# VH-VL binders against Interferon-induced very large GTPase 1 (GVINP1): the designs that were tried, part 1

Every score and structure here is a prediction.

Target 1, 242 residues: Interferon-induced very large GTPase 1 (GVINP1), of Homo sapiens (Human) (q7z2y8r1479to1720)
Amino acid sequence: DKRLFVLSILGLQSSGKSTVLNALFGLQFTVSAGKCTQGAYMQLLKVEETFTEELGFDFVLAVDTEGLRAPEHSNKSKDRDNELVTFVIGLANLTLINIFGENPSEMQDILQIVVQAFLRMKQVKIFPSCLFVHQNVGEATATDQTMDGRRRLEQKLDEMAAIAAEQEQCLDVTCFSDVIRFDVNTHVYYFAHLWDGNPPMAPPNPRYSHNVQQLKSRILMTATQESRGNIMKISDVKSRVQ
Positions, changes and structure headers below are counted from each chain's first letter, unless a header gives other numbers; antibody chains are not in Kabat numbers.
F, E and O stand for the ipSAE by ESMFold2-Fast, ESMFold2 and OpenDDE, each averaged over both directions (binder to target, target to binder). V2 = 0.75 x the mean of E and O + 0.25 x the DockQ between their complexes.
Where letters were taken out, [cut] stands.
The coordinates of atoms that the task and the answers printed are left out; those that the model quotes come from them. Centres of patches stay.

## First folded at step 5 (VH-VL)

Design u1 (from t1 with heavy chain S105D; framework fv_telazorlimab)
Fold by ESMFold2-Fast, scan of step 5:
Structure u1 (fold): chain C 242 residues (1-242), chain A 121 residues (1-121), chain B 106 residues (1-106)
Amino acid sequence: as target 1 above (242 residues)
Amino acid sequence: QVTLKESGPALVKPTQTLTLTCSFSGFSLSTSGVGVGWIRQPPGKALEWIAHIYWDDDKYYNTALKTRLTISKDTSKNQVVLTMTNMDPVDTATYYCARDEYWGDYAFDIWGQGTLVTVSS
Amino acid sequence: EIVLTQSPATLSLSPGERATLSCRASQSVSYLAWYQQKPGQAPRPWIYDASNRATGIPARFSGSGSGTDYTLTISSLEPEDFAVYYCQQYSSYPLTFGQGTKVEIK
């Protein structure tokens, strides 16, 4: 049975997912794709054979939602949003939390869903890894990512973790890092430009290329940690999806 | 401390409109994820959910009662108001308001004490 | 609309005995809560998300189940446990409650 790395991506918009994943893993060949009954879209990608020994897995299962809608314009069904997010996070070796644009209310909404899901996972002893990918940010934010942007995100995550912990009576949780291993300086990546720019002949943004390399290195490091004897087999995923 | 308390008339005549107010403290309906619902219980019978309102003004109504119901909030006063038209003796019940948290795992985690509404001429 | 059926309607038991209360849904639900209600009082949250005890609820109470079949168990009844218990699904609107199970002293 072949080795499988399960990567999930969550966000209010899923349209940016394939561009980030393609940039991270280079040339991919899709073996199969489709939706499961929980509403997640699943895509099996074959890892280039020259990298399988270095990475420790043969295939990547990319799992995403069709896109979570902003709460102010959606029907409030706990089953739809919370069950889907919990399923996606629970299945994954690594979850990418995709934040698109600079809208604070949309960011807060996705972060609340995600933080609550991670706190639930912690209560049942499941400790998924996560990375934040912030796309389509302004040039000033992309230039000084470590100043205000990262501090704001950390503050919001800490606030949401404290609220969730109080509701769940988790006296030992006061900030997001108590819920899941998280470092705002190393687990958040900002992308100002798309590599398919406008027009196509425009040169790539050098900062974007650097951030892609950093994120790729982090994902590879996480995959290596997960593959220390704990990596999934394809048969294991079939059992979970059934 | 979080508290909710129902207020309104104890007696309503058939065909009249009932207006109930839920006043609360210790939380705000400006907080993302927070909602307030109304539940009723006729004497000796089961609980029946009536209506719900969320922080973003999203509203839900019991399907059988929908044409008779209006729910609204005044976030600055910490109040939720339920209006029910064309009251009938079968609507006699204790009416409760209760808080829920959409992003959390809780159902209705804190309830008011309830207010008995009798429909009789 | 999701219909919740509770059984039995009444359990007549003595202190120290084990009580098992059933709640069955007409279709699969992911969020289910239990409430305890005593005469003249508001329902009190007892179990949330199928198996989590609300604050202050004794360890003798446990909730279990998934999908359409849920159970509330009281391992050894105390005098204060004799009450009516209601289940509620909060997965989808309209929200619905069961008809209640009355746990009464023999």
Scores: ipSAE 0.006, ipTM 0.467, lowest interface PAE 10.5, mean pLDDT 76

Design u11 (from t1 with light chain D49G; framework fv_telazorlimab)
Fold by ESMFold2-Fast, scan of step 5:
Structure u11 (fold): chain C 242 residues (1-242), chain A 121 residues (1-121), chain B 106 residues (1-106)
Amino acid sequence: as target 1 above (242 residues)
Amino acid sequence: QVTLKESGPALVKPTQTLTLTCSFSGFSLSTSGVGVGWIRQPPGKALEWIAHIYWDDDKYYNTALKTRLTISKDTSKNQVVLTMTNMDPVDTATYYCARDEYWGSYAFDIWGQGTLVTVSS
Amino acid sequence: EIVLTQSPATLSLSPGERATLSCRASQSVSYLAWYQQKPGQAPRPWIYGASNRATGIPARFSGSGSGTDYTLTISSLEPEDFAVYYCQQYSSYPLTFGQGTKVEIK
């Protein structure tokens, strides 16, 4: 039975997932893809045999929840969104949280969903690793990469955690770091100009930014560390998605 | 500070169309996450949700009533309008409009006083 | 459609007594609210998110539960607490209410 690393991606827009996944892995390693019964889109990626021993896993399962609370969605069921998010976080070894554009309301919407879900997972003592990915279409994110931008995000996360804790009656939670292990200086990555000129099904951009390489390295490091702590087998995932 | 008020006819004849207006103040339907719903209550019976509209013009209808219902909003006037066709005596009820906030944990947090609609020939 | 069943239909108690009201869902729900309604008045938000008291609601009221089983408890009834209480799920559409529990004096 082969070893599996599960990477979940939470976001409001479907386009962001394709951009990030193509930049990190490309399409050449996809073995299978499809939609599960909970509504998440899954891609099974095969790790090259030369690297499986070093990484400690044979496959990566990428799980996509993009489309949550997008303005064009016609069914605003809180239970459906919560069930889907809880499912993918519970399945994941690492969760990527995609923040799109410069609209504060949309950022607040995704943060609310994410904090609620992580707080629920904490109650059952599941502590997946989390990384934030910020994307802006057509503009550099230089301002958000500054110390002020990172502090603003941390403030918003702390505010959402406090609100969620009050709603869930978790008296021992006062800030986001009480919910999961998080450092705004090392767990937030910014992508600029990755959308322009990339046709559908195109190979990954050959010009990697420093942040793309750092995010990839962090994912691999997290995966390697998690492989020592009960990494999933493919047979284990089958029993959970059937 | 937030208020909602229902208005419309007190009497409707069978087969006629009912039009109810919810006028509100203290909030805007241009605000992300804000919605307004309609709930009715026949005399001596339980509450029944009938329709809902959100800031982004997303609309939801009671499954049993959906073919008879239309909900719309005028954000600039702070109004939500509900239309129900082919009225029947069993539709006699007090009709309420109420606010909800999708992103919050509240259900319907502010309600109008209700307007009684009697369907009789 | 998710059906909410409230029990008992009527609860006859005296001031000072403890009241326990039940709301059962036909399917698991995550968001449940309670409303208080007095004759001739609109329902008033009472509890939201299963366990959170709305603004101004006395501490003697508490909500609890998860999944399919939810409870509203009044630790010691005051005269103004005699009313009809409705539960509502707002997890999925269509939104649904229970049939109500009447808390009456006697």
Scores: ipSAE 0.005, ipTM 0.485, lowest interface PAE 10.8, mean pLDDT 76

Design u12 (from t1 with light chain S91D; framework fv_telazorlimab)
Fold by ESMFold2-Fast, scan of step 5:
Structure u12 (fold): chain C 242 residues (1-242), chain A 121 residues (1-121), chain B 106 residues (1-106)
Amino acid sequence: as target 1 above (242 residues)
Amino acid sequence: QVTLKESGPALVKPTQTLTLTCSFSGFSLSTSGVGVGWIRQPPGKALEWIAHIYWDDDKYYNTALKTRLTISKDTSKNQVVLTMTNMDPVDTATYYCARDEYWGSYAFDIWGQGTLVTVSS
Amino acid sequence: EIVLTQSPATLSLSPGERATLSCRASQSVSYLAWYQQKPGQAPRPWIYDASNRATGIPARFSGSGSGTDYTLTISSLEPEDFAVYYCQQYDSYPLTFGQGTKVEIK
């Protein structure tokens, strides 16, 4: 009986999980050895004892995809990607959708798969919590990109929702907000230089630090909300994974 | 069929504590995304949201009133209870409870009939 | 706190006329609903998510808008439509309502 919060990260690159989690929670977590199963990399993170009462859980199970589809093999892997995304979202208390670059159209297929999974879950009355993290936005356009990027992401999500609804025969769905409660102004976070690369990148500017704190606060609020209503125990995960 | 019904005292004296119960049927607060809120309306005035509780026991309060408010639920009895301390004549209002879906696009989709609470000596 | 301002406060019209009710938010919101309330009754959900009619609401009612500017339109007023209409944002806490627009018969 220890209390567990499951955080899933979806994205094209498997390294996104460690970077995001270290940026958000580095000093509050100690990490155990990871394990891969069904294409998902699972890693148990122990919450420092001083924070367990505040957060309402003892461990975070971080679930990362090993990279949704390689560009060269996207069509051949689509069924696997659909199954993996559905599994990862279904396991999680909160899902982070990690978008790389400045144009969400380059992730059109992945956004479609994600929206289809959410739509299928909505039909069985499961409403997963999700946040979008848009990484590697150009510094020179960061302020303007936030507004234009949100507008473009919303347009793409609405487009993908319409396509998914047509495929799933859902006449009541016309935009992404019909699928899940989503506000592009509060559920999307933009980071210019989240990865430090090799060698380490320049220190983050004040806007970057502010965005990290806002995202961290939102994740902690969501974790606290989820832990009070439907907390998992480690024994439950052992049964499902092994 | 989903129904909600408010119950509590019709008359409260200044400085006393008000306790209101919302009893409902046709849904459960064990269902993910479901919540119940309280809204009040003083005679002839606008609607004012008071407090909210969700399936996961997450709670939200009106900022101006939050030091006076406690909201709780009993999922097995299909009840939500609102407590408001230090009642004042200005708190005279019809109090409503209503259902909400946190993850969905719906606002308050089903309302109780309301119960009038008068605060006077 | 997000403040919703409804205008006009009172709209005096005759049956058959078009009614246009405005709701302006002090900052951008993504979730807005409208309620109809008649004297002595609880508010009734009317429009949710800016433009979706609640169950049983006649097609003459339509909601539109985005960001800070939202509108409820009644294409041709019927006698039963004379009531007070409230807008509500459910985008952020605390949840807030407008002050209401009374649609009354001339």
Scores: ipSAE 0.000, ipTM 0.406, lowest interface PAE 17.2, mean pLDDT 74

Design u13 (from t1 with light chain Y90R; framework fv_telazorlimab)
Fold by ESMFold2-Fast, scan of step 5:
Structure u13 (fold): chain C 242 residues (1-242), chain A 121 residues (1-121), chain B 106 residues (1-106)
Amino acid sequence: as target 1 above (242 residues)
Amino acid sequence: QVTLKESGPALVKPTQTLTLTCSFSGFSLSTSGVGVGWIRQPPGKALEWIAHIYWDDDKYYNTALKTRLTISKDTSKNQVVLTMTNMDPVDTATYYCARDEYWGSYAFDIWGQGTLVTVSS
Amino acid sequence: EIVLTQSPATLSLSPGERATLSCRASQSVSYLAWYQQKPGQAPRPWIYDASNRATGIPARFSGSGSGTDYTLTISSLEPEDFAVYYCQQRSSYPLTFGQGTKVEIK
C-alpha cells in the first residue's frame, strides 16, 4: 500500500482555488481524478520516485471543493457548507483556506465555518494543519504585507474561535491557536491575481510565480514533517471517501 | 445506468390542476446529496426551471410559480410528483424531470425525454 | 432573480469555423453550466462549472469565464454541433437559464 499526503483546498465561490491548484501541481503528475459524493473534486498525483524517500510519501491527493455558497443563499447552503468543510478538513493532512479579495463580510463568513469545523475536529482529537491563501488583493498589500494586515486576520480568527467555543461549550478555547497550530506570520500567503491574465491559468504578474514557489515549498515542508509521525495509505483514504 | 421518465396527461383544460410523475432508476433519493428537478420549455422558447426536491425532502420553487406548485417524493417507488394548479394556455410546454446533485453539482446531469402538456379547451 | 443574457441569439456559421457564444449574468455567479439541445430532444449537459466538459464531450468545446461574463467556444464546428446552447446558473434560487443561442448552418 503506498503512502499518501492529502492536501485540501476550500474557499467561497469564485475564489480562484482551481488556479492555485493548477499552478502548484498542474496535470504533469496526475494519475487519477474524479468527484466524490460529498462534492469534492480529487486529483491523485504521483511523486517522482527519486523524491519519495526524502519526502516520505508516494502520492499527493489534492482535494478541491466546488466552492462554498454565498452566505445570503438559501438556508440549505449553510448546512451543506458545514458538512462539506468538515469532510474536507477531516480528510486532509493540510488544508489551504482560500480567500478572494478583501471583503470583510465574506472573509468573516468563511472564517466562521472553518473555525467551527476545526473546533469540532479538535473535540474528536483530529488536528490538521492549515495555511491561508489570499487572492486578488491589491498590488501594495501583496508586496508590502504589513503586521497590521496579519494582526487583523489573527484578531478575526480569535473572535470566531471564541464564538464557536461558546456555542460548543468549550471553555478551554479562547483563541484560534487553541484550536490548531497556526502562526499568522508564516501561515498566510498573498497573491495578486489580475483579471487580464490570458490564458486564465497564467496570470501576467511575475510575483505570482514567486509566491507559488514559496507556497509549494511550504506545502512540501509540511508534508515531510507530517509523514515523519503520521502514515496515511491509499486504502485508508478509499475507506473514508467511499 | 440512470434513467428518468416523465408521465402525465397530454391535454389539460384551463383552470384544472396538472399532476406529473417522474419515475427513475439507477439511483435513489435516499442517497445523500441527490435530488430531482422539473424544467419546462414552451414550444420554440427557452428553458424555465420550475421546482426541485432533495434527498432530505428539502424543496425549492420558482418564485413566479410558487403559489401554484407542490413537489413531493416517494423514495420507495423512485418517484417525484409535481402538481401545478390553475393551468392556463401559456403553461403549454414540454415538461422535463432531471437529476440534481446538491453537493457541488454543476448541472442537471441526466434528463428525462420530456412530456408535452397542452392546455386548451 | 439572476438574469442570464445570451448573445448572439443566432449564430450562422459553416463547418470548420470557430463559434463563440456569450452568457452574461445580472450579478456575479458560480456554478455556471452549458447545455446543448437539438430539435425534438431533451437538453444534454455539455459544460460543468464554467469550464469542465461533461462525459463524452469533444475537446473542441471549451468553456471559460468568471463572475458575470462567461463564454462557450467551439474551435472548429462539426455538422453535429449545430444546435441551441443554453447557459444556466446554480448560485442562487430560483435557478435560471439564458434565452439560448442557436448555432445554425450557413
Scores: ipSAE 0.000, ipTM 0.404, lowest interface PAE 17.7, mean pLDDT 74

Design u14 (from t1 with heavy chain H52L; framework fv_telazorlimab)
Fold by ESMFold2-Fast, scan of step 5:
Structure u14 (fold): chain C 242 residues (1-242), chain A 121 residues (1-121), chain B 106 residues (1-106)
Amino acid sequence: as target 1 above (242 residues)
Amino acid sequence: QVTLKESGPALVKPTQTLTLTCSFSGFSLSTSGVGVGWIRQPPGKALEWIALIYWDDDKYYNTALKTRLTISKDTSKNQVVLTMTNMDPVDTATYYCARDEYWGSYAFDIWGQGTLVTVSS
Amino acid sequence: EIVLTQSPATLSLSPGERATLSCRASQSVSYLAWYQQKPGQAPRPWIYDASNRATGIPARFSGSGSGTDYTLTISSLEPEDFAVYYCQQYSSYPLTFGQGTKVEIK
């Protein structure tokens, strides 16, 4: 049985998640579009043979969701949405939380969904790892904005965790780091806009490419470290997907 | 503190339309996962769910009552309005509004005090 | 719609006795809550997600069950526990409540 690293992406907007996924691994959704299970789309990537011993795994399974806020055409079901989020997080060695832009309500939406899900996972003793990807951040003073942004995100996550803990009656949870292993200085990545202006007249933003490479390096480093303890076998994933 | 309070007429004549307003504080219907629903209870009888509206304007109705019901929200005023047409004496009940948190495990976690609506001529 | 049937309709017991209240669903549900209601008052959330006590609810109350069969148990009745208890499913729409079980002193 081959060793597998599972990477999941959660976010409110499917197009943004797809952009990150394609940038990280050069994936095409059409390759795995037919393999949708419970609203999750999966793509299997083979690690080049020369790197498998160094990395400690043979394949990467990339998991993308349809979008957490999209209701069903016929009717919204609390069971379906909660099961999808729990399934995707539970399947992954690492989950990327994709946040678009700087709209406060949109950020609050994704954080509430994610914190609630992670808290439920903690109750059944599943301890996922996560990274936050904040897209569409572009200013001349990006470093200053990044520092301020990290502080705001930490405050919001701690606030959401406290509220969720009260609702779920988890008295041992007072901040987000009590829910999962998290450090705002090392677990949050800020991405510039994809283009330097209005496409198709604008060239690609070189800052975006640099951000992608930094995140990709972090993901691979995490995967290599996890390979010694937490890497799944394909048979384990098949059991969870069914 | 989170509070909800129902308001509307105490007396409605048969065939008239009932309009009830739920006014709340301590939370917003712009917040993801939040909804407000209506539940009624005729004197001495069981609870009956009527309707529910979520932050994203998704609306759900009791199947038996759906042709008579409209639920709407005014997020800026922190209000949810329920309208029920063609009132009948059997619709006499205490009407409650309550908060739902969709992304949480809770059902209706905070309820208003209720308002009694009597349908008689 | 999912029909919830509560039994018994009335449970007449003395303080100190154990109470067991049943809620049965016409089809499998994943989310079930219990509410306590006293005369002249709004229902209060009591148990959510089948087995979790709401804030401030005494340890003598426990919820259990899955699928179609759910139970609310009061291990030793206190005078303040005599009330009507309603179950509610919130897995799918329309949301439905049971008919209630009245726990009364006799």
Scores: ipSAE 0.006, ipTM 0.521, lowest interface PAE 9.9, mean pLDDT 77

Design u15 (from t1 with heavy chain Y60R; framework fv_telazorlimab)
Fold by ESMFold2-Fast, scan of step 5:
Structure u15 (fold): chain C 242 residues (1-242), chain A 121 residues (1-121), chain B 106 residues (1-106)
Amino acid sequence: as target 1 above (242 residues)
Amino acid sequence: QVTLKESGPALVKPTQTLTLTCSFSGFSLSTSGVGVGWIRQPPGKALEWIAHIYWDDDKRYNTALKTRLTISKDTSKNQVVLTMTNMDPVDTATYYCARDEYWGSYAFDIWGQGTLVTVSS
Amino acid sequence: EIVLTQSPATLSLSPGERATLSCRASQSVSYLAWYQQKPGQAPRPWIYDASNRATGIPARFSGSGSGTDYTLTISSLEPEDFAVYYCQQYSSYPLTFGQGTKVEIK
């Protein structure tokens, strides 16, 4: 039975998460891909044999959703979105939360779903790692590591955590860092515009390429750390996704 | 490109079981967020929702009819089947199947033509 | 279950007149659609999510409302607009429809 690192990517419909996933894994060796009964798209990637001993796992399972409906949608939609989000976060060693653009309303939508899921998981002692990927931001925002945007995101996360805690009756939670280990300065990656001109013919924006490499490096580091404590096997995933 | 069509008996005797099949093309019930529902309309009366089935086999039934209803899907055949037991003359209606886009903002976005089922002795 | 009450039951109007159709829910709903149905035909999606026109629906049709009170307005009736209109909520199960409003000539 082989060892597996599970990476999930989560975002609203039209959030550009396919662009990030392709940039991270476009040239990787894919063993299989398909959809599970819960509605997540799964792609199995083989780790080169020379690195399996060093990394502590044999495969990476990338888990993606087809996009979430906004929290203001019907109760039926909200129940389904909550189930799907809980499933993909619960399956993952690391979850990438994809935010597209700088619209506060759309950001609040994804943050509300995510924070509620993490809060519920905290109550059952599940502590997944997460990283935020913020796409299609202005160049100034992408290059300034201490920009107003990071402070704004932290404020919104704290607000959503307080609201979720009240709804779930959690007396000990007042901010997002009470829910999971999170530092807005190191757990958020900003991606400026991907391309100038014709995408197939143009090289990627230099800042985008740099941020992709930094994100890859962080994912690999997290995967290596998690493999020592939280090793999952392919048989475990088959039992859970069926 | 997307079409749905209902098929089944035009005449049913009281106490018999009705079986209706919805055959569709242009989409798959393996696609996340896709579902198919059944709606009926007695002659000259309003629309009444009957049952729903989603890509993940989640099933929903009208509470007043629930004990009489079974809905199932065959994803490989692109079919949804509705079964209703103990038919009564009051169940005479045109029965429609329609696509539901769960992740989208639409309710029922594409409908079949409907099939008239008459219940009489 | 959520009960939808449409009023009036019948609107008798001439081409060129404005039509206003009401749909009231017994409790607050977040999602409401309108369908147009002509004799012998399946209902057609007309308005979804309270105010969005389905593909191909003329600009003279507008939907509005929130909570328990929803309205479908036809600014100037054309001959092809005379039909029965149904509202439907899709906020909670069981899904429910109104009784319909018939827009008839004269």
Scores: ipSAE 0.000, ipTM 0.408, lowest interface PAE 17.6, mean pLDDT 74

Design u16 (from t1 with heavy chain A107Y I110Y; framework fv_telazorlimab)
Fold by ESMFold2-Fast, scan of step 5:
Structure u16 (fold): chain C 242 residues (1-242), chain A 121 residues (1-121), chain B 106 residues (1-106)
Amino acid sequence: as target 1 above (242 residues)
Amino acid sequence: QVTLKESGPALVKPTQTLTLTCSFSGFSLSTSGVGVGWIRQPPGKALEWIAHIYWDDDKYYNTALKTRLTISKDTSKNQVVLTMTNMDPVDTATYYCARDEYWGSYYFDYWGQGTLVTVSS
Amino acid sequence: EIVLTQSPATLSLSPGERATLSCRASQSVSYLAWYQQKPGQAPRPWIYDASNRATGIPARFSGSGSGTDYTLTISSLEPEDFAVYYCQQYSSYPLTFGQGTKVEIK
């Protein structure tokens, strides 16, 4: 039985998530064909043998969603998204939350679902780690360009945490840091265009490769910290998805 | 190679309007994430940021100076222009333009040589 | 606005000594840079994102800190290191600089 690190990726747009995964893991991991379970696409990545002792695990299980839909039309769709997000976060050692641009409406919906899921998991003593990735897939508008983005995200997360706490009757929660260990200064990464030419086959944009390297370093650091306390076996994942 | 150079009058009379131009090469303000700002330094004093403009025409101003400032860009000429109204002797300073990258590290990575503007009658 | 307070205002040291420069923010910041400036010259980027050395900056320079407290350390002063150092935050607008710390030869 081999050691496994589970990485879940959430966001409204799936294509941006795939680009980040390929940039982070292309040269260190051999990818296998994926499988879809309950709307989550699961892909096993084999750690190159030279890195297994340094990282403390043999495989990464990457879990992606088919895409979350803004809950504009029905309660049924929103319930499905909440169940999917809860499942994906619950399976993971680390969850990447991919935020698509700076659209406040789309950000608020996904942040609310994510915060509610983390709060529910806190109640049952599950404490996954999370990182936020701001990705600009298209050309950003003037309104979306602010250097105060981290503070705005923190304010929105705190607002969503207060709302979720009221709905779930959790009197000890007033801000997002009460829900999960989170520091806006170290757990949020910004990406513009990563690729020149025709993505995803285009080479990386050298101007922004630094952010990819920092995110990769943080993911690997989190993975090694998690493996020190909670080494997971592939049989453990089988038990969780039964 | 990235270069920036400030140009404008060396002497301005009190109450006049100052216009400074930053001309640059080695990058374009059509590139996503790129911005150019203006920083000034009175003789023997600290640095003070005054205005900033990004590739998408988003503009920021020093709060204390905002009513006196206008920043604009001409992307085709690789120029950023700063206008400051109602000049006063206390505005005597070396004025710098500098570049940053919004999507990367937002610090000022390349600076012009600076142009000294003296405000006196 | 975020106020950056640098201390000490002046640091008088001899070549070979360690220099420690402080920058304190009035509220938590995520992005901080240091610039070196010599008389008659434009500021030069020195450290960015609190701890990363800019291109060409010697290994004797290191930056550290988070939140409201940041430090620039020079492990062993060289003659060319005597200059004014400014910290700058770029977490929110308006952008602000510290008042500077002058490192002068004793």
Scores: ipSAE 0.000, ipTM 0.406, lowest interface PAE 17.4, mean pLDDT 74

